# Designs tried in a protein design chat: VHH binders against Protein DOG1-like 4 (DOGL4). Part 1

Every score and structure here is a prediction.

Target 1, 232 residues: Protein DOG1-like 4 (DOGL4), of Arabidopsis thaliana (Mouse-ear cress) (q84jc2)
Amino acid sequence: MSKMRNLVEEKFLEFYESWVIQLELYLHQLLIAHNNNTMSETELRHLISKLTTHHKAYYTAKWAAIREDVLAFFGSVWLNPLENACSWLTGWKPSMVFRMVDRLRKSRVVLVEAQVKKLEELRVKTKFDEQKIEREMERYQVAMADRKMVELARLGCHVGGESVMVVEAAVRGLSMGLEKMVKAADCVRLKTLKGILDILTPPQCVEFLAAAATFQVQLRRWGNRRHYVTHS
Positions, changes and structure headers below are counted from each chain's first letter, unless a header gives other numbers; Kabat numbers aren't used for antibody chains.
F, E and O are the ipSAE of ESMFold2-Fast, ESMFold2 and OpenDDE, as the mean of both directions, binder to target and target to binder. V2 is 0.75 times the mean of E and O plus 0.25 times the DockQ between their complexes.
Where letters were taken out, [cut] stands.
The coordinates of atoms that the task and the answers printed are left out; those that the model quotes come from them. Centres of patches stay.

## First folded at step 1 (VHH)

Design a1 (framework vhh_6qgx_2)
Fold by OpenDDE, second read of step 2:
Structure a1 (fold): chain B 232 residues (1-232), chain A 123 residues (1-123)
Amino acid sequence: as target 1 above (232 residues)
Amino acid sequence: QVQLVESGGGLVQAGGSLRLSCAASGRTFSSYAMAWFRRAPGKEREFVAAISWSGGSTFYTDSVKGRFTISRDHAKNTVSLQMNSLRPEDTAVYYCAADYSGLYYEDSEYDYWGQGTRVTVSA
């Protein structure tokens, strides 16, 4: 089903489509680098840098967009239902990437004890941060039944004049809280990603990033196929 | 927003040592990767060294490997560059840079910059 999109949604959709295309190109490079072992450490680091820059661009665009309309990201019309279903606070759940790390460990990748320890510490920290955000979200959701939101519900059937102002204020308050939560979640994502890349060697980083990108791209493909969704 | 202030530059003879320091403002210092860049007279700004947010990873340009050491102090919100065995070709303005997303060789990717500190190495 086609959804009506606002300007923020349309703009971000356009950005995201382009961003995903570029991600696929980088994925190709990552896979080549991983499979051929022909690149020097310096070259691998540069490739990693390109990917991190690419992800940086995503969050830069996202954060600019959420300032305008955070609610757009709770619908995420640029994503298919499968992608949306797998989303945690408008993105990937930070702790899920450790599954990818675990996969590396089961593959040809050898992690030294020091790396394993650091990864476990990071896992614990990430989980803690997730839980903290979840608690805050719960608190926020409970608080949604406050005076302003009750008023919003009451006035939903007959909005006019002063009532419009009250409703707008309530919505603004809601949006502000959501924006805070989304930013917090994104921070955890970024920290987790940085942490992982900091612990892994360049070859390991390439493999990890390839796995992550593959998962993202395939999730989109699977979702689109299943739900017959096209966004561009 | 993060403010960066470099210090420790000066005149030194070849073979000498200097320690540069960069003080960062804000409470989120630990989230930022830190780097040193330098600009020699008549040359483009170039990457010198970088350190990850945790301090667990360091990177150096080839010409300074074995001579320079980058480190950071989370408690003091500082990043340092210990420069040993200095050479005339190390003469430059040294800049501290910070980025939230990660480490980069490209200076264009860093979000915050200091004003720089001048290092002059005489023959």
Scores: ipSAE 0.005, ipTM 0.275, lowest interface PAE 10.3, mean pLDDT 87
Fold by ESMFold2-Fast, scan of step 1:
Structure a1 (fold): chain B 232 residues (1-232), chain A 123 residues (1-123)
Amino acid sequence: as target 1 above (232 residues)
Amino acid sequence: QVQLVESGGGLVQAGGSLRLSCAASGRTFSSYAMAWFRRAPGKEREFVAAISWSGGSTFYTDSVKGRFTISRDHAKNTVSLQMNSLRPEDTAVYYCAADYSGLYYEDSEYDYWGQGTRVTVSA
């Protein structure tokens, strides 16, 4: 809509497309490593480090973009409708990655008792953090219908420099609130990812990261098929 | 202005006990989760204990579990940390923190902080 908003969306779209291409290249390396036991522990740790750096780069770029226009991340133009439908507060729901972890429990390589205990503790903590953020989102949505906001909306229906400035200040406040909330959700995502990787062995990390990347890449491909369906 | 003030710090012998208190002023903190963090010399600030807004949930770092007890008094708008079986490794500056939305183990997520109270445990 606005020129600044369009520039943020265009820049992040370009970034995201290149980021996904690189993720696909890393996924290829993860699948090779997972299917072959030829890589040393040092080589596996290096590959895992490349993936964690890649995810950190995403959040660095995202946080720079939301500082400029957080609303660009609600219904993002760089995501297809299926990807957007699966989003929780502008990204993956942290507790969902434990579905990938549960797959590891059924794989050839089994988790030891100590790992299962630590993963369950992390799952509980992650769910608690999600619940806290959901309360903040509920408060934010309720505040949109609060008496003060209703009165500001009424003022915004009239042309006047004073009312325009007051409404603009309130909208800036709401955007800053959303930015804080999105960053809090992203911190939970990063802490959950790091926590899982710290608990798992390098081969288990490779299997986990391969499962997560495969899901992300396939979800994008499934949604993109919808956009290439033509009518007769 | 909302303010948190810690008290109860001091010097204690190993195996001894100490009770820290945090008094909140300004608005009531009945809707806030409260936590204690500590920073030992040369180390990063670490989580110690937290209590939910209702007092129904408490959380502790493994190194203090069974030795420390966090509690709150809604009428006095205070949170307390009862420290038993103190060890030299518990020597640190202890900070009280408040967060409206619930519990976090990351200190950057807390809305309000006190100045800290020093606890020294001698061998």
Scores: ipSAE 0.000, ipTM 0.095, lowest interface PAE 19.4, mean pLDDT 80

Design a10 (framework vhh_6qgx_2)
Fold by OpenDDE, second read of step 2:
Structure a10 (fold): chain B 232 residues (1-232), chain A 124 residues (1-124)
Amino acid sequence: as target 1 above (232 residues)
Amino acid sequence: QVQLVESGGGLVQAGGSLRLSCAASGRTFSSYAMAWFRRAPGKEREFVAAISWSGGSTFYTDSVKGRFTISRDHAKNTVSLQMNSLRPEDTAVYYCATDEYLSGFYYTEDFDYWGQGTRVTVSA
């Protein structure tokens, strides 16, 4: 975990640490709301809105950062190895959240059939979108082995003169493509999240969001303990 | 308003079967999810089973899976709980519940209407 960090990495690390702290605070509120059932629908909706806004803020920051250095997110130094291992294209895999939805169904929560159908439709759509992105990634990776990248591989650190221009062009092209794919993946994440929240009732949303936040926070905690990583 | 009336409870030996029924009154029975809960002596009320408005989806607590079956009859405005392979730990007052407003969220605390309950006693 002792990697040299560039400016983008350091900046985003600071952001992420703060963001996670706020997430934990929201998680606490979600758990209170879920366990006590004392909040009105209006209050629950407001809490849900705060969480969604918080997630949107993450992606806003992320997209600003990837514009500067998308490669930073493929070796995210702000994440522990466990978090990174569970990452799909620099974030959570969209389809995984349906496991959390399934948890609702297996718990004391009962979904109406209309919700179940809509969730299934959304799941299928999400899977389709994931696969589409994966295919694009594969195509991109294959295409990456073009003349410029081959030249980069050949020259290694022994680049100079005209070769530097070729290498630079190759790296730029690579970064642009990766940025596009990362944004696409994030869009699927956001759409999936929105879709789920649109289908669920406010109390169900609270439980779902609590589950999601718990998973994220615990994953971080477990990974940090295992690899002796400290985050502020 | 919706009224729920449970029936079918009684004394049964372990391994036996009972069929509970809940009759619902009201105009919009077919639109409501229906559920069974139970309260054992000295314990809190707990979820047992639920069925969606159409009957297409059913839900069970883990301890009754494979033994209990929830069903509904729209024509008769009833929901039933077939209980097989009964165990002493199934001893409880069983309650029928429904949500009139179709909130789409169903916890014990969220059901609007409850029956008076029917007692099930399973002897060893």
Scores: ipSAE 0.000, ipTM 0.231, lowest interface PAE 12.6, mean pLDDT 84
Fold by ESMFold2-Fast, scan of step 1:
Structure a10 (fold): chain B 232 residues (1-232), chain A 124 residues (1-124)
Amino acid sequence: as target 1 above (232 residues)
Amino acid sequence: QVQLVESGGGLVQAGGSLRLSCAASGRTFSSYAMAWFRRAPGKEREFVAAISWSGGSTFYTDSVKGRFTISRDHAKNTVSLQMNSLRPEDTAVYYCATDEYLSGFYYTEDFDYWGQGTRVTVSA
């Protein structure tokens, strides 16, 4: 119900604000590590593991929340309008991270041919998985529109208690379908992230994670300070 | 680089007290969250207590809450576990571990730089 939906949004807003603050702290550590050759490989791997755990914590919290109210993640209250405008199925588009990877080709640590080949294979696989989800979402939207139109037609003909049950069942079905698609998209995100980190060396992982975190943090800051950038 | 040395274990009667200490050397200690874990004979390691890098947040497993107190001294690079009202069930080897980023408090596998451990035996 509406009260339960509001509680889910409030809980996730509190979680997300804390999560972003911690991401900014990790970003500082990544930038220090990136600029210095003083850290051992073991120390770099620990830093990478902490970032990976931080991202996994986000998805653990998200999946608990979408079980209660998946619609809270479409046009989320904890994201500013710019962040929401850049969302693909409630999060970042998986193939977008390969743009961050492309920056590594111009970095101080050159990618070897074996890494380039594996990254290209992962990119193709990620695009394939992404397109599969997009096709499923399109089919869902068509089915949802047909279902809604049928229900609207039925409601025009039947005004009574039976209409309430039919509408509630339809809404429940829609929510379950959206939850399944959001989880599928998140699985592609996690597989893509893990795949990249498994291919890269620890210094390259630090550079990649720093680039990704920098983009996420900057996008949030730009959106939050829009009154300085736009004459609204 | 970072080394952890646990101390303070021993034999004590039920109802008694012990204070465990963990001394850290190497990288800046104050940048790290600290935790205590224990392993009883024939069992897996379990979480006992944790303290944030700032000292502002503490976490305890239910079985020790109210009896154990975790604290840290940044000047001495130490974290301590004050154990009061000890029970035979508290018999274990106690380990200190670091988590340099706080997010590992919910996930035992994320702690790094495990020490050698100190044995605590509580007799009936």
Scores: ipSAE 0.000, ipTM 0.103, lowest interface PAE 18.3, mean pLDDT 77

Design a11 (framework vhh_6qgx_2)
Fold by ESMFold2-Fast, scan of step 1:
Structure a11 (fold): chain B 232 residues (1-232), chain A 124 residues (1-124)
Amino acid sequence: as target 1 above (232 residues)
Amino acid sequence: QVQLVESGGGLVQAGGSLRLSCAASGRTFSSYAMAWFRRAPGKEREFVAAISWSGGSTFYTDSVKGRFTISRDHAKNTVSLQMNSLRPEDTAVYYCAAEPYWDLSTSDYEYDYWGQGTRVTVSA
C-alpha cells in the first residue's frame, strides 16, 4: 500500500527539486569565493544576498503550500527518511546552526571578541524561542488528545453526511493550529539565520553559508544512497 | 505581481517638512518589514528608517533620529515617513522597500521589493 501523492505534494516536490539544484549551484559559487581571495566586499555581499533571497523563496513557497495542506510537511515525500529524521517542526532545528558556527570557530575561523559575545547572546535567545515553541507544541498535542481527536474518533462511528461535515470542520481546525506552529518555527529559523549573518563579516558569511549548504546537500546525498545502493 | 509606489516628494525649504507615503499593490504586505532608503546624486543607496511587520519596533539611521518618524497602516498596506527639520543634505530620491523575513534590516541587499522612488529636494 503505497501512499498516493496529492497535488500539493506533487507541486512542492517539483519546486523543492529545482530549489535544491539551485542551492547546489550557489554552493559552488560560495566554495569558489571562499577558496579565492579575489572577490570584493560588494561582490561577496551580492552572493550572500542571492543565498538569502533563495532561502526566502523557499519559505514563501512553503507557507503557500502549508496553507493548502500543512500535513504534507509532516513526513514530506520530497525528503528522504534521513532528512525527515533530522527535521524539527518541518525543518532544521535553529540551534543546529550554532554547532556549525562552533565547528568553524574550532577550525580556526578568526572571530573577534565582540562577535563571539553577540553569537552567544543570539544562541541564548534562539534556545529560548525554541523552548517556547516546544511548549506550545506539547500543549497542542495534549489539547488534540483531550478535544479534537476524541471528537473525531466518536464521529468516525456515525453514518451519514452530517458526520462528514463535522469531521471536515474539526480537521480544518487542527490544520490551522499546525500552520501557526510551523510558521512560528520558521520565523525562529529565519531570525536565527539573519542574526548570524548580521554578526559575521562578508567572508565569514560566505564560509558559514558554504558550510550550511554543504551539510544540507550531503545529508540529502547520504539519505539518497541508502535507497539506491546495495550494502557493501 | 508585487508593486510598491512612493508619493509625497517635492521641493521644500531647509527647516521644512514633507510626508512620504508608500502604497503596496498586487498583494498584501501585512507580514512584511518595511523600510525607507535614499540615494543622493552620485552616491550609493543608504538606509533611512525601518518598521517591523507588527509596527511595534522602529529603527532609524543616526542622521535622521528625532527628525523623521516611520509609521504603517496594516489595513491600507501603507508605510509613511514623516520628515521634519529637513536639511539640504536630505536631498535624495527616497525608496520604499519591503521584505517578508528580515525584521528591521538596515542592509539594502536584504530587501526583495522596491518602489521606483520619489524625489525630495531641500533648498538652502
Scores: ipSAE 0.000, ipTM 0.184, lowest interface PAE 11.5, mean pLDDT 80

Design a12 (framework vhh_6qgx_2)
Fold by ESMFold2-Fast, scan of step 1:
Structure a12 (fold): chain B 232 residues (1-232), chain A 125 residues (1-125)
Amino acid sequence: as target 1 above (232 residues)
Amino acid sequence: QVQLVESGGGLVQAGGSLRLSCAASGRTFSSYAMAWFRRAPGKEREFVAAISWSGGSTFYTDSVKGRFTISRDHAKNTVSLQMNSLRPEDTAVYYCAADSTIYAEYFDLREYDYWGQGTRVTVSA
């Protein structure tokens, strides 16, 4: 129903706006920590924990919302067009996060050889997981074009009330398939993020998280500037 | 330390416009989330609009959405509230607020550490 979908969209829009504002506050703390060497390793780990908890809160809210209406996440109303153009299966593309790591990888003084090797292994695994999900998406698209689904769509144009139940059941099945796929993509995102943080030292984690948050915040700002014409 | 000074208040006719400005002093202004709250005669302070430290996110109460616009000028250390299509119910003292805390409940005045003295806006019927 359009009304039910609108409610899910409105609730998640409200959540996302607050979530981004908190991300900007955490980014401020990350930048202070990066420029100030007075913080202990314990204090840095605590700050990193706040960021990881914040990202986990996003996925908790997202998975609750997609349970109700997964389609709200394809062309999200809480994202500007630039953010939507950069989306891969309703979020950031996991392998692209390694661009945030490149600033650390170029410095042999900052990263030891063992870390460089582990980051490269993680990059390869992340790319493999992405390709596996892309194959599943292709299979899903083929299934949508299946003769039986095409016949159900045709039937929905001419059949009375009892066929509405069959079409509705088929649409629910398609939505459940998308939900499973989106969750799989999100699991790759979380595993990639955790993997990077497990390899890096606390100061390197702060620098990485600051770079990632800066990119996310700046991408949103760049996209929003394109639409500042109407004062909204 | 952050000091906030509001300006731009005054008397206007319904349907008119006003631009409120908040000037901040202190080294950390560009790193603060900023908000406007208002207190109407006989009421408690309520949230009006907020802008993130980067300017990438803005929030508005439903009653002002589409009429008011919050913006930042990082070079001048100012946050502004452009108020269009003013209504008599917009009559209030408007306060600029800054939040340096980790707790991001932007709609709740209790979350803000720094407040200006307020600027009075009166909208005549």
Scores: ipSAE 0.000, ipTM 0.095, lowest interface PAE 18.2, mean pLDDT 78

Design a13 (framework vhh_6qgx_2)
Fold by ESMFold2-Fast, scan of step 1:
Structure a13 (fold): chain B 232 residues (1-232), chain A 121 residues (1-121)
Amino acid sequence: as target 1 above (232 residues)
Amino acid sequence: QVQLVESGGGLVQAGGSLRLSCAASGRTFSSYAMAWFRRAPGKEREFVAAISWSGGSTFYTDSVKGRFTISRDHAKNTVSLQMNSLRPEDTAVYYCAADTGFLSEYTYDYWGQGTRVTVSA
């Protein structure tokens, strides 16, 4: 019986479960703020700051973990199968947040022309950043098939691990390239999130963050429900 | 493995034009997205324009949109920035950048030495 998780996976699973619980608590606060017209701009900005700090904490923990084992983030054990199916380079696809913005436009949120223009410019920039990352990932996949895979195959493996260190070094070298790509993708995610929040007013930011958090929480619940039904 | 060399900077009067060029050495130029950044005296480095690896997508900062045009020539391994209707506010050192983190000064792996653009009032 092979070990199903390594230490990095175990630690990040514990972190992620706590992080999601706190996200649900923040979602409750966002929904209260959204439904009440009594909160001051300062109070709304404080709530928005709590959410942005919470997301930054996620990336701080993630980057520490990928320095140790980036492969743990490809097929993450802390995510259910539905969450994993919706992942793009170990996280949410940056352009997907503009679908949340589109839902705001179709609700009771009124965006002025200047905001619409800036959001469209940010959307185009974000899609362009995604294309660059996708092309670079293709380059890494080609390099993996050409160099590292041929090296690993040529080295061979014997009973007793006399080639173990060489194989481990080759895998670590490949993983450094993936770490660079994941960090680049995460930088696009953070820039896209900040860009949207910088364009929106505080009440619009609250509605946007509530929509995003609702989707993330609901996706996890849908996937967990399906997992329980399948597992039983 | 990629070296970037900028050229085309100089002194120009307001309303004038300049064309900056970035020459890349190496076999994999066509594999990189390319961008121009600038740093004005006393200010932080800011994004100016970017072009995808295929040349099919471009993005510009608001202050230069409609005035600047980025293009690339795969045969010459060059990226160009055509700057029209120059303003004193465009005075800066312009840098060519390549590789990861398309629109971030922190995630670009390869940078040129920069070329100075001065726009007189």
Scores: ipSAE 0.000, ipTM 0.124, lowest interface PAE 16.0, mean pLDDT 78
Fold by OpenDDE, second read of step 2:
Structure a13 (fold): chain B 232 residues (1-232), chain A 121 residues (1-121)
Amino acid sequence: as target 1 above (232 residues)
Amino acid sequence: QVQLVESGGGLVQAGGSLRLSCAASGRTFSSYAMAWFRRAPGKEREFVAAISWSGGSTFYTDSVKGRFTISRDHAKNTVSLQMNSLRPEDTAVYYCAADTGFLSEYTYDYWGQGTRVTVSA
């Protein structure tokens, strides 16, 4: 993959590598907490807070980078092909995390009826929000064949002058729309995660977060082995 | 968008009591965990108390345990903080916050403007 990386890609790659390392450290702590019943509720809540803060840091960095070049995230050179293949609008699909919640239900974790009800409500809401975004994306993709994009297609092989300006304007327009879409998707991700964590008890949150982090880390490991991807 | 408005602050003598209230706008009050934070003079904002969306779970910072009680009323879209046995070190601007599952100051989605509590010696 001899893909030229721009400054945004390089910067975010460095950030992400560091972020993943920290995630692995947190994962270790989560696993200890999960396996050790001696931790107090306060300690568990503190650990949960650290994880949520870590995730928010990711999106803060992402959104800053997106403002500069949203298209970088549709290539995501910091991810391996497996990770990319599992991506929905530049990240994890929000509804996917409910599979992890289901795992809790199959484990020693006991969810009370009220929790189950709220989780189902949240699942429905999440699905609705996903579908809404998907519809907008479809509309956007169809609308891409506008005058500017047609001009881009026509003039893209030509050099210089007014044609270049038209192409740039068209790309900017596309980027703005994509940025909105990505942010919308990220909001759904964050809301879904927050919703789940509010419904669950601290011990359940720790188990859920451990499962989520494990999945993310293992997906990266599997993908790297399969495709011989070398990261810093 | 959720708007939060605090009330109930004021001047009180040490050992006294105050009840803070926070009114939340919108129809999604039940979707949010609610919390109180405070910022003392010259200090950073700190967590005080939180209550889950259902009201079934509450937790407090150590310094207020046994003295403060957080509660919520879904019908009125309000969260309250009953503060008993107040101490001078409780002097601060108290903030109401709304989130869907976080305890960190940095993770809450909505904040009120704050209400000032002053405890005299």
Scores: ipSAE 0.000, ipTM 0.225, lowest interface PAE 12.3, mean pLDDT 85

